# VHH binders against Tyrosine-protein phosphatase non-receptor type 20 (PTPN20), part 27

Target 1, 254 residues: Tyrosine-protein phosphatase non-receptor type 20 (PTPN20), of Homo sapiens (Human) (q4jdl3r159to412)
Amino acid sequence: IMQEFMALELKNLPGEFNSGNQPSNREKNRYRDILPYDSTRVPLGKSKDYINASYIRIVNCGEEYFYIATQGPLLSTIDDFWQMVLENNSNVIAMITREIEGGIIKCYHYWPISLKKPLELKHFRVFLENYQILQYFIIRMFQVVEKSTGTSHSVKQLQFTKWPDHGTPASADSFIKYIRYARKSHLTGPMVVHCSAGIGRTGVFLCVDVVFCAIVKNCSFNIMDIVAQMREQRSGMVQTKEQYHFCYDIVLEV
Key: E = the ipSAE of ESMFold2; O = the ipSAE of OpenDDE; V2 = 0.75 times the mean of E and O plus 0.25 times the DockQ between their complexes.

## First folded at step 17 (VHH; framework vhh_lunsekimig_d3)

Design X6 (from W2 with S53D G54S; at its last look DockQ between E and O 0.97; V2 from the best seeds 0.85)
Fold by ESMFold2, fold request of step 20:
Parts: structure tokens; sequence; C-alpha cells
Structure X6 (fold): chain B 254 residues (1-254), chain A 122 residues (1-122)
């Protein structure tokens, strides 16, 4: 398993990061060294504006699974994040981080705090309609209203709250339930998946989701191949050997 | 694009106070670790205060208890309140912005202001 990970780490992938490295876009990145490839970045609007986000298409057994892998939004990119979600018709956001872990900000709070007050953005108003707090994750139901048209869009956010500050979860069971719930919730567009940087925990989520879908369809799968596909579309997906091993651990438990 | 403009320096007697300001443009102060550095003649630049994106502060021993770093997101400005000033506090004070690196889990120095001169003299 570790030999596979090291082989993936040594692979030289051709790709450019010109859009994310432009001076006008540098401050839109949570981390200076985590950037989307130009070829797979998610454009905003007709002008193809920048957001730190990548389209990911994983093929297994002739089936294609479509995601957006993105960083946890910054205060200054909250409007861009919601624009991306709506323009791609995504109905599911999987958030695999707490806002603050170990005293370090991992993601800005990009949704309304309470049922009473919507989040007011430049082009959108986001209402929290319902939420349910489970032991390992929080389900939030949003209605997002585009101010110019009054058009409303339903979005379900699923926040996994039990990933440890370092390493991987001690229990795979909670993460398995989370992924299955997210897949069950999917209706339209690519699933939007983020952690802090949008490569580590996000990569684990995507890999395991594809494997679960393969098992349901009685299809073969290869974790190394799945991770290789992801890395071609967003640099560094599945960040650590511990995370890579965790993908196998989860699959074996199921 | 990214700009840091210091102000508030001047001449003050020992025991006096000054407040330095750093007006930021091209980035949001809340999202970044920020620093005050100072440079006296013939000496390397010294880190004297920092504030993290989460609001935690740190101070050099030479200024602890006398200086306070703060920020105001509505004005996109960082401050350094300097009390009980001493002759050895004389120097050019720089506002510095960091950037965040994922793989090494550290903040690194990014942009520097031009500095504002503080002179503590009788």
Amino acid sequence: as target 1 above (254 residues)
Amino acid sequence: EVQLVESGGGVVQPGGSLRLSCAASGFTVLEYELYWYRQAAGIERELIASITDSGSTNYADSVKGRFTISRDNSENTMYLQMNSLRAEDTGLYYCVKGYRSYYDERWHLDHWGQGTLVTVSS
C-alpha cells in the first residue's frame, strides 16, 4: 500500500497554475501552494473568473463520477463559492472540516448562523431552513435566492465534525455513514467537496465514494487508479500515506 | 495590488506613547498573519509583534507589556500601540503581511511596507 503511495508521489504530472498564480488571484487562495490546474479549474461566470476549485471526473467500469474539489472558502471568497455552487447546479456540499482546528482557522463560516437571519451576499441571500445535528456530522438545508431574479435553489450541506486535528479518524464507521448519506442526497450537478485545502480529506471522500458505488454495481475498482485520476485533475489529492491507507481501511471494513 | 502603508511615527520623549497604523489594500487583514518589525541603525530587522488570522498575539520580550498589536477589519487596518517608550525603541517600524503554506504548515513573510520612523529623544 505504501509502495503504491510512493509511486504516486514520484509521478511527474504536467500542468500549469497560471490563473491561480496571477497577482490578481493570489489572495483568493487559502494556501499559496495549493492551486487548481488551469485546465480543470472551475470558472465563474462568462468572464471565467477565478476560484480555487477543480472539476474532478473519475471513471470506473464505464461510469463517470463528477465532483468539484475546492478549498474551504475565505471571507473574501464566500460570494464566489455560492456563485460556483449555483452555476454548476450542485445540490450537495460536503464539508470535511471544522471551522477551527487546534486554534487554526481551516475554513471561514460561509453560511447563515441562525434560522432567523439570512446571510446577505452581493448577489445572493442564503436562508437556513433546517438543520439536524448528528453525532458525527451536521445536516443543513439551505435555500439560496438570487437577488436579481428571485429564483430559489435548494442546497444540502453535510459537515463532518469528527476528523481529528492530525491523522485520520480512529473509527471509519462514522465517515462511512457520512459518505453514504452524501451520495444518497445527490440529485443535480457535481458534488461540491471541500476541507481546508481541498486535497487531503476531500481526496479520501472522493476515492471512497467511487469505491462504494463500484461495490453497489458489482464492479471492480482500483484505489491506486482512482487516486491517480484525481491527481491528474487537482494536484496532491489524498495528501498523506495515512490518508491513502485509510481509503483501504474503509473499503475493507465494508 | 497588495499595499501596506504605515503612519503615526514621530518624535516623542522617553515614557511617551505613539500609535502606529498600517493601512492595507489588496487583501483582507482578517485572513492573514500580520507583523510589526523594527530596524535600528546598524541592526537587523527585529520581529516585535505578531497577530494571527485567529487573533492570537505574540510579542518580543523587549516590548511585552508596553506594546499592543491590534486590527480593525472595518478599516482594513492594523495598529501598534506603543506605551512607556524608551530610547532603544528608536527605529524604523515596518508593517508586514504573511502568506500561508499548506505543506510546511507555516506562515511566511510576504509584503513589507516602507516603514514609519519612531524617534525617542529628550
Scores: ipSAE 0.740, ipTM 0.876, lowest interface PAE 0.8, mean pLDDT 92
Fold by OpenDDE, fold request of step 20:
Structure X6 (fold): chain B 254 residues (1-254), chain A 122 residues (1-122)
Amino acid sequence: as target 1 above (254 residues)
Amino acid sequence: EVQLVESGGGVVQPGGSLRLSCAASGFTVLEYELYWYRQAAGIERELIASITDSGSTNYADSVKGRFTISRDNSENTMYLQMNSLRAEDTGLYYCVKGYRSYYDERWHLDHWGQGTLVTVSS
């Protein structure tokens, strides 16, 4: 397992980060050193505006799995985030971070704080229709309205709340349930998955989701191959050796 | 383009007060760790106050209890309230923007303002 991870780390993945490094886009990145590849970044609108998000396509056993991996939204990029979700017709958001961890803002809440008052953005209005707080994750149902057209979009957000600041979850079972619920909830578009940077926890989610789908379909899978595919499309996916190992540990639990 | 413009400096008597402002543009102040530095004549610049993205503040011992760093998102401005000013507080005051690195989990200094002069003199 560790040898595989090291092999992945040694693999040179030439990619361009021109869009993310443009002066006009620089402040749209949560972290200075986490950028999407130009080739896989998610363009916004007709003008192909910038958001730190990447299309991720994973092929396993003849099936393609389609995701958007992205950073936790900044206050200034919440509108862009919802634009991305709507433009891609995504109905599920998997959030694998808390808003604040270790005294650092990891993600700005991009949803309303109450059922009664919508979140007013420049181009969108987000309504919280319902929410359920479970032991390991939170389910939120949104209606997102595009102000210009009045078009409404239903989105389910699943926030996993028990991933520690450093390391991996103590309970693999809880994360398994979380991932399965997300997959079961998925209906349209790429599943939008984010943590803080959109590479570590996000990468683990994608990897394990593909594995679970493979198992359900009685298909073979290779974790190293899956992670390799992800890293070709977004740098740093499954960031740490512990996270990589965790992918294998989860598989053993199912 | 990121810009930081300091203002509020001037001449004040010992024991007096000043409020410095740092007007930010091109970024949202709430999203970044921000700093106040100062440089007195013939002395190296020093960090005197900081405010994290989460709102936590830190002060140098030389200004602790006298200076207060704050920010206003509606104005996209950072402030430094300076009370009980002393002659040794004389200097050029800079506001500084940070950026966050994911891999080293640290804030780094990014942009500097042009500075505003504070003179404490009887």
Scores: ipSAE 0.914, ipTM 0.952, lowest interface PAE 0.4, mean pLDDT 96
ESMFold2, look of step 17: ipSAE 0.686; ipTM 0.857
ESMFold2 (binder alone), look of step 17: mean pLDDT 83; pTM 0.816
OpenDDE, look of step 17: ipSAE 0.898; ipTM 0.941
ESMFold2, look of step 19: ipSAE 0.735; ipTM 0.875
ESMFold2 (binder alone), look of step 19: mean pLDDT 83; pTM 0.819
OpenDDE, look of step 19: ipSAE 0.899; ipTM 0.941
ESMFold2, fold request of step 20: ipSAE 0.723, 0.734; ipTM 0.873, 0.877
ESMFold2 (binder alone), fold request of step 20: mean pLDDT 83, 83, 83; pTM 0.823, 0.825, 0.823
OpenDDE, fold request of step 20: ipSAE 0.913, 0.914; ipTM 0.950, 0.952
ESMFold2, look of step 20: ipSAE 0.722; ipTM 0.872
ESMFold2 (binder alone), look of step 20: mean pLDDT 83; pTM 0.824
OpenDDE, look of step 20: ipSAE 0.895; ipTM 0.941
ESMFold2, look of step 21: ipSAE 0.711; ipTM 0.865
ESMFold2 (binder alone), look of step 21: mean pLDDT 83; pTM 0.821
OpenDDE, look of step 21: ipSAE 0.893; ipTM 0.939
ESMFold2, look of step 22: ipSAE 0.724; ipTM 0.875
ESMFold2 (binder alone), look of step 22: mean pLDDT 83; pTM 0.820
OpenDDE, look of step 22: ipSAE 0.899; ipTM 0.942

## First folded at step 19 (VHH; framework vhh_lunsekimig_d3)

Design Y1 (from X6 with D53E; at its last fold request DockQ between E and O 0.96; V2 from the best seeds 0.85)
Fold by OpenDDE, fold request of step 20:
Structure Y1 (fold): chain B 254 residues (1-254), chain A 122 residues (1-122)
Amino acid sequence: as target 1 above (254 residues)
Amino acid sequence: EVQLVESGGGVVQPGGSLRLSCAASGFTVLEYELYWYRQAAGIERELIASITESGSTNYADSVKGRFTISRDNSENTMYLQMNSLRAEDTGLYYCVKGYRSYYDERWHLDHWGQGTLVTVSS
C-alpha cells in the first residue's frame, strides 16, 4: 500500500496552472498552492470565469463516474460556488470538513443558518428547507433560486462532521454510511465534493465511492488506478499516505 | 489588482493617539491574515500586530496594551489604533497581506503597502 502511494507521488502529472495563477484569479483560491489544472478546471458561465474546482472523471469497469472536486468556498466565492452547482445541474454536495477546525477557517458558511431566513447572494437566493443532524453527518436540503430567471433548484448537502483535523476518521463505518448515503442521494450532474482544499478528504471520498459502486456491480477495482486517474485531473488528490491507507481500510470493512 | 493603501500617519505628541487605516482592494480582508509592520530609521522592520482570518489578534511586546488591530469587513479596511504613543513608535508603518499555504499550514507574507509615516515628537 505504501509503495503504491510512493509510486503515485513520483509520477509526473500533466497540466498547467495558468488560470489559477492569474492575478485576477489568485484571490479566489483558498490556498496559494492548491490550484486546478487548466485542462480540467470548471469554467463558469459564458465567459468561463474562474473557480478553484476540477472536473474529475473516473473510469472503472467501463463505467464513468463524474465529480466536481473543489475547495471550501471563500466568502467572496460563495456566489461562484452556487453558480457552479447549478450550471452543472448537481443535486448533491458532499462536504467533508467543518467550517472551523483547530481554530482555522476551513470553509465559509455558504448556506442559510436558519429555516426562516434565506442566504442572499448576488445572483442566487438559497433557502434551507430542512435539515437533520445525525451522529456523524448533517443533511441539509436547499432550494436555490436563480434571481435572474426565478428558476429553483433542489440541492442536498451532506456534511461529514467527524473527520479529525489530523489523520483519518476513527470510525470507518461512519464514513462508509456517509458515502453510501451520498451516492444514494445522487440524481443529476456531477456530485460536488469538497473539503477545505478539495484534494485530501475529497480524494478519499471519490476513491471510496467508486470502489463501493464497483462492489455493488460486482466489478473489479484498483485503488491505485483510481487515485492515479484523479491525480491526473486534480493535483494532490488523496493527499497523504494515511488517507491512501484509509481507502484500503474502508474497503476491508465492506 | 491587490492593493494596500495606508493612511492616517502624521505628527503627534508623546502620549497622543493616532489611527492608521489600510484600505484594501482586490481581495477581501476577512479572508486573510493581515499584518502591521513598522520600520524606524536605522532599524529593521518589525512586526507589531496581526489579525487572523478568524479575528484573533497578536501584538509585539513593544506595542501590547497600547495598539489595537482591527478590521471592518464592510469597508474592506484594516485599522491600527495607536494610543499612548512614544517617541520610539516613530517610523514608517506598513500594511501587509498574507496568503495561506496548504502544504506547510502556514501564512506567508504576500503584498505590502507603501507605508504611512508616524512621527511622535514633542
Scores: ipSAE 0.910, ipTM 0.948, lowest interface PAE 0.4, mean pLDDT 96
Fold by ESMFold2, fold request of step 20:
Structure Y1 (fold): chain B 254 residues (1-254), chain A 122 residues (1-122)
Amino acid sequence: as target 1 above (254 residues)
Amino acid sequence: EVQLVESGGGVVQPGGSLRLSCAASGFTVLEYELYWYRQAAGIERELIASITESGSTNYADSVKGRFTISRDNSENTMYLQMNSLRAEDTGLYYCVKGYRSYYDERWHLDHWGQGTLVTVSS
């Protein structure tokens, strides 16, 4: 497992980061050194404006799994985030972080907190229709209304709340249940998955989702190949050896 | 376009007060670690105050208890309240914006303002 991870780390990929490095876009990145490749970045609107997000397509046994991997939104990019969700017709957001961990801000609060008051954005109004707090994750149902057209879209957000500040979850079972629920909730568009930077925990989520789908369909899979595919489309997916090992640990439990 | 514009400097007598402002554009002040540096004649720039994105503050020993860093999101502005000013506080005061690095897990200095002059003289 360790040799596989080291091989992935040593691989040099030829992608470019010009859009994210432009002066006009630098302040749209939560981290200066975590950028989407130009070739796979998610464009916003007809002008193909910038957001720190990548399309990820994973192929296994002839099946294609489609995602958007993105950073946790900044205060200044909340409108862009919801625009991305609507334009791609995504109905599921998987959030694999708490807003603050160890006193450090990991993701800005980009949704309405209460049923009483919608989140008022420049181009959108986001209503919280209901929520359910479970032991390991929170389910939130949103209605997102584009102000200029009146078009609305239902979005389910699933926030996993038990990822430790360091390492990986001690119990794979809770994370498996979370991923399975997210997959069962999926109806349209790519699944939008984020943590803080959109590469570590996000990479684990994508890998495990593909593996679980393969197991359910009695189809083969190769974790190294899955991670290699992800890294070709967003740099650094599955950040640490512990996260990589966790992908294998989940397979042994399933 | 990131821009930092300091103001509020001037001439003040020892024991007096000034409030410096740093008007920011091209970024949101609440998303960044921000700093005040000062430079006296013949001396290298020194960090005198910082405020993190979560609002935690830190001060150089020479200004603790006399200076207060703050920010106002509605004005997108950082402030430095300077009380009990001394002759050694004379210098150019710069506001500085950081940027966040994921892999080394720290903030780095990014953009600097032009500076505003504070002169403490009797």
Scores: ipSAE 0.711, ipTM 0.867, lowest interface PAE 0.9, mean pLDDT 91
ESMFold2, look of step 19: ipSAE 0.703; ipTM 0.864
ESMFold2 (binder alone), look of step 19: mean pLDDT 83; pTM 0.819
OpenDDE, look of step 19: ipSAE 0.892; ipTM 0.938
ESMFold2, fold request of step 20: ipSAE 0.703, 0.680; ipTM 0.867, 0.856
ESMFold2 (binder alone), fold request of step 20: mean pLDDT 83, 83, 83; pTM 0.820, 0.822, 0.821
OpenDDE, fold request of step 20: ipSAE 0.904, 0.908; ipTM 0.948, 0.947

Design Y2 (from X6 with S54R; at its last look DockQ between E and O 0.94; V2 from the best seeds 0.83)
Fold by ESMFold2, look of step 19:
Structure Y2 (fold): chain B 254 residues (1-254), chain A 122 residues (1-122)
Amino acid sequence: as target 1 above (254 residues)
Amino acid sequence: EVQLVESGGGVVQPGGSLRLSCAASGFTVLEYELYWYRQAAGIERELIASITDRGSTNYADSVKGRFTISRDNSENTMYLQMNSLRAEDTGLYYCVKGYRSYYDERWHLDHWGQGTLVTVSS
């Protein structure tokens, strides 16, 4: 397992980060050193504006799985985040982080605080219609209204709250249930998946989701190949050897 | 373009007060770790106060209890309230913006203002 991870780390992947490195876009990145490739970045609107987000397409057994991997929104990028979700017709957001971990901000609160007061954005209004707090994750149902057209979209956000500050979950069971629920909830567009930087926990989620879909279809899979595909489309997906090992640990649970 | 513009420096007698301002453009002050540095003649720049993106503050021993760092979201501005000023507080005061690095898990110094001069003299 460790040899596979080292081989993935040694690959010299060609790609450019020009858009994320532009002076006008640098402050839109949560981390200066985590950037989307130019070729796979998610554009915003007609002008192809910048957000730190990548399209990820994973192919396994003739099936294609489509995601957006992105950083946890900054206060200044909350509008952009919702624009991305709506423009891609995504109905599921998987959030694999708490807002603050170890005294450090990992993601800004980008959704309405209560059922009564919508989040007012520049071009959108986001209503929290319902939520449910479970042991390991929180389900939030949003109605998002685009002000200029009056069109509305339903979005389900699933926040996994039990990833430890260090390492990986001791029990894979809670994360398995989370991923299966997210896949079951999917209807339209790519799944939007984020943690803090959008590469570590996000990479684990994408990998395991593809594996579970393969198992359901009684189809083969190769974790190293899946991670290799992701890394071609967003640099550093599945950040640590512990996270890589956790992907295998989860598979053994089934 | 990121810019930091300090103001509020001047000449004051010992025991007096000044409030420095750092007007920011091109970024949101609440999202970044911010710093005040000072430089006296012939001495290296020293960190005197910082405020984290969560609002936690830290101070050099020489200014604790006398200086207060703060920020104002609506004006996108950082402040340094300086009370009970002493002759040794004389120097050029810079505001500094940090940036986050994921892989080394640190804030690094990024942009510096041009500085505002504080002179404490009798």
Scores: ipSAE 0.684, ipTM 0.855, lowest interface PAE 0.9, mean pLDDT 91
Fold by OpenDDE, look of step 19:
Structure Y2 (fold): chain B 254 residues (1-254), chain A 122 residues (1-122)
Amino acid sequence: as target 1 above (254 residues)
Amino acid sequence: EVQLVESGGGVVQPGGSLRLSCAASGFTVLEYELYWYRQAAGIERELIASITDRGSTNYADSVKGRFTISRDNSENTMYLQMNSLRAEDTGLYYCVKGYRSYYDERWHLDHWGQGTLVTVSS
């Protein structure tokens, strides 16, 4: 397993990061050193505006799985985030981070804090219709209204709350349930998956989701191959050896 | 494009007060760690105050208890309130923006303002 991980690191493909490094876009990145490839970045609107997000397509056993991997929104990029979600017709957001971890802001809450008051953005209004706090993750149902058209979209957010900043979840079973629930909830568009940087925990989610789908379909899978595909489309996916190992461990629990 | 413009510098008597401003553009001050540096003649540049994206503040021992760093998010401006000024506080004061690195989990210095001159003299 560790040899595989090391081999993956050596195969880091040179990618172009021109869009993310443009002066006008630099401040839209949470981290200076985590950027999307130009070839796989998610363009916003007709003008193809910038967001730190990547399309991820994984092929396994003849089936293609389609995701958006993205960073946790900044305060200034919340509107862009929702634009991305709606433009791609995504009905599920998987959030694998807390807003604050270890005293550091990892993600801005891009949702309303109350059922009574919507989040007012420049182009969108986000309503929290209902929520459920479970032991390991939170379910939030949103109605997102485009102000320009009045069109409303239903979006489900699933926030895993028990992944420590450093390490892996204490309960593999809890994360399994989380991933399965997300997949079950998925209806349209690519599933939007994010943590803080959109590469570590996000990568693990994508990998395990594909594996679970393969198992359900009685298809073979290769974790190294899956992660390799991801890293070709977003640098640093499944960032640490511990995360990589966790992918194998969690599969053994199934 | 990121810009930092300092203002508020001038000549003040010992024991006096001065408020520096750093007008930021091209980014949201709330999202970044910001710094005040100063450089006296013939002396190395010194970090004197910082404010995190969460609003936590730190001060050099030389200014602790006398200087206060703050920010106004609505104005996208950082401030340095300087009280009980001393002759040794004389220098060019710089506003500095940080950026966050994922891999080393640290803030790094990114952009510098042009500086504003503070002269404490009797």
Scores: ipSAE 0.897, ipTM 0.940, lowest interface PAE 0.5, mean pLDDT 95
ESMFold2 (binder alone), look of step 19: mean pLDDT 83; pTM 0.827

Design Y3 (from X6 with L30Y; at its last look DockQ between E and O 0.94; V2 from the best seeds 0.81)
Fold by ESMFold2, look of step 19:
Structure Y3 (fold): chain B 254 residues (1-254), chain A 122 residues (1-122)
Amino acid sequence: as target 1 above (254 residues)
Amino acid sequence: EVQLVESGGGVVQPGGSLRLSCAASGFTVYEYELYWYRQAAGIERELIASITDSGSTNYADSVKGRFTISRDNSENTMYLQMNSLRAEDTGLYYCVKGYRSYYDERWHLDHWGQGTLVTVSS
């Protein structure tokens, strides 16, 4: 397993980060050193405006799994984030972080605070219709209304709340249930998956989701190949050897 | 583009008070670690106060209890309230914005303002 991770780390992937490095876009990145490749970045609107987000397509056993991997939104990028979700017709957002961990801000609160007051965006209003707090994750149901037409779009956000500050969860069971619930909830568009930087925990989510789908279909999978595919489309996916090992550990529990 | 514009400097008597402002554009003050640096004649620039993106503050020992760093998101402005001023507080005060690095888990100095001069004279 360690040999595989070392091989992935040593591979030099060709790619450019020109859009994310433009002075006008630098402040749209939560971390200066975590950027989407130009070739796979998610464009916003007709002018292809910038957001720190990457399309990820993973192929296994003739099936294609489509995601958007993105950073946790900044206050200044909340409008962009929701625009991305709606333009891609995504109905599921998987959030694999708490807003603050160890006194450090990991992600801004980008959704309506209560059932009473919607979040006002430039072109949309986001209503919190319902929520449910479970043992290891929170389910939030949003209705997003386009101001100009009155049409609405349903989005389910799933926030995993029990990832430790360092390392990986000791037990895979709760994370497995979370991922399967997200997959079962999926109807349209790519799943939008984020943590703080959009590469570590996000990479684990994508890998494990593909593995679960393979197991359900009784077909083969190769974790190294899955991670290699991700890394071609967003730099640094599955950040640490511990996270890489966790992907294998989950196989024993599913 | 990112800009930081300090104001509020001037001449003040010892024991007096002064409030410095740092008007920010091109970024949101609540999303970044921000700093006040001071440069007195014959001294290297020194960090005198900082405020993290979560709102935690830190102060140099020489100003602790006398200076207060704060910010106002509605004005997109950082402030330094300076009380009980001393001659030693004379200097050029800079507003500084950090940037966040993922792999080394640190904030680094990024943009600097032009500075505003504070003179404490008896």
Scores: ipSAE 0.657, ipTM 0.843, lowest interface PAE 1.0, mean pLDDT 91
Fold by OpenDDE, look of step 19:
Structure Y3 (fold): chain B 254 residues (1-254), chain A 122 residues (1-122)
Amino acid sequence: as target 1 above (254 residues)
Amino acid sequence: EVQLVESGGGVVQPGGSLRLSCAASGFTVYEYELYWYRQAAGIERELIASITDSGSTNYADSVKGRFTISRDNSENTMYLQMNSLRAEDTGLYYCVKGYRSYYDERWHLDHWGQGTLVTVSS
């Protein structure tokens, strides 16, 4: 397993990060050193505006799995985030981070904090219709209104709350349930998956989701191959050895 | 484009007070760690105060208890309130913006303002 991980690091493909490094876009990145490839970045609107997000397509056993991997939104990029979600017709957001971890802001809440008051953005209005706090993750149902058209979109957010900043979840079973619920909830568009940077925990989610789908379909899978595909499309996916090992561990629990 | 413009410098007597401003543009001040540096004549630049994106503040021992760093999100401006000024506080004061690195989990210095001169003299 560790040899595989090391081999993956050596295969890092040269990618171009021109869009993310543009002066006008630099401040839209949470981290200076986590950028999307130009070739796989998610363009916003007709003008192809910038967001730190990447399309991720994984092929396994003849099936293609389609995701958007993205960073946790900044306050200044929340509007862009929702634009991305709606433009891609995504009905599920998987959030694998808390807002604050270890005293550090990891993600700004891009949703309303109450059922009574919507989140007012420049181009969108987000209503929290209902929520459920479970032991390991939170389910939030949103109604998102585009102000320009008045059109409304239903979006489900699933926030895993028990992944520590450093390490892996204490309960593999809890994360399995989380991933399965997300997949079951998925109806349209690419699943939007994010943590803080959109590469570590996000990568693990994508990998395990594909594996679970393969198992359900009685298809073979290769974790190294899956992660390799991801890293070709977003640098640093499944960031640490521990995370990579966790992918194998969690599969053994199924 | 990121810009930092310091103001508020001037001549003040010992024991006096001065408030520096750093007007930021091209980014949101509360999303970044910001710093005040100063440079006295013939001396290396010194970090004197910082404020994190979460609002935590830190001060050099030389200014602790006398200086206060703050920010106004509505104005997108950072401030340095300087009280009980001393002759040794004389120098050019710089506003500095940081950026966050994911891999080393640290803030790094990114942009510097032009500086504003503070002179403490009797």
Scores: ipSAE 0.879, ipTM 0.938, lowest interface PAE 0.5, mean pLDDT 95
ESMFold2 (binder alone), look of step 19: mean pLDDT 83; pTM 0.822

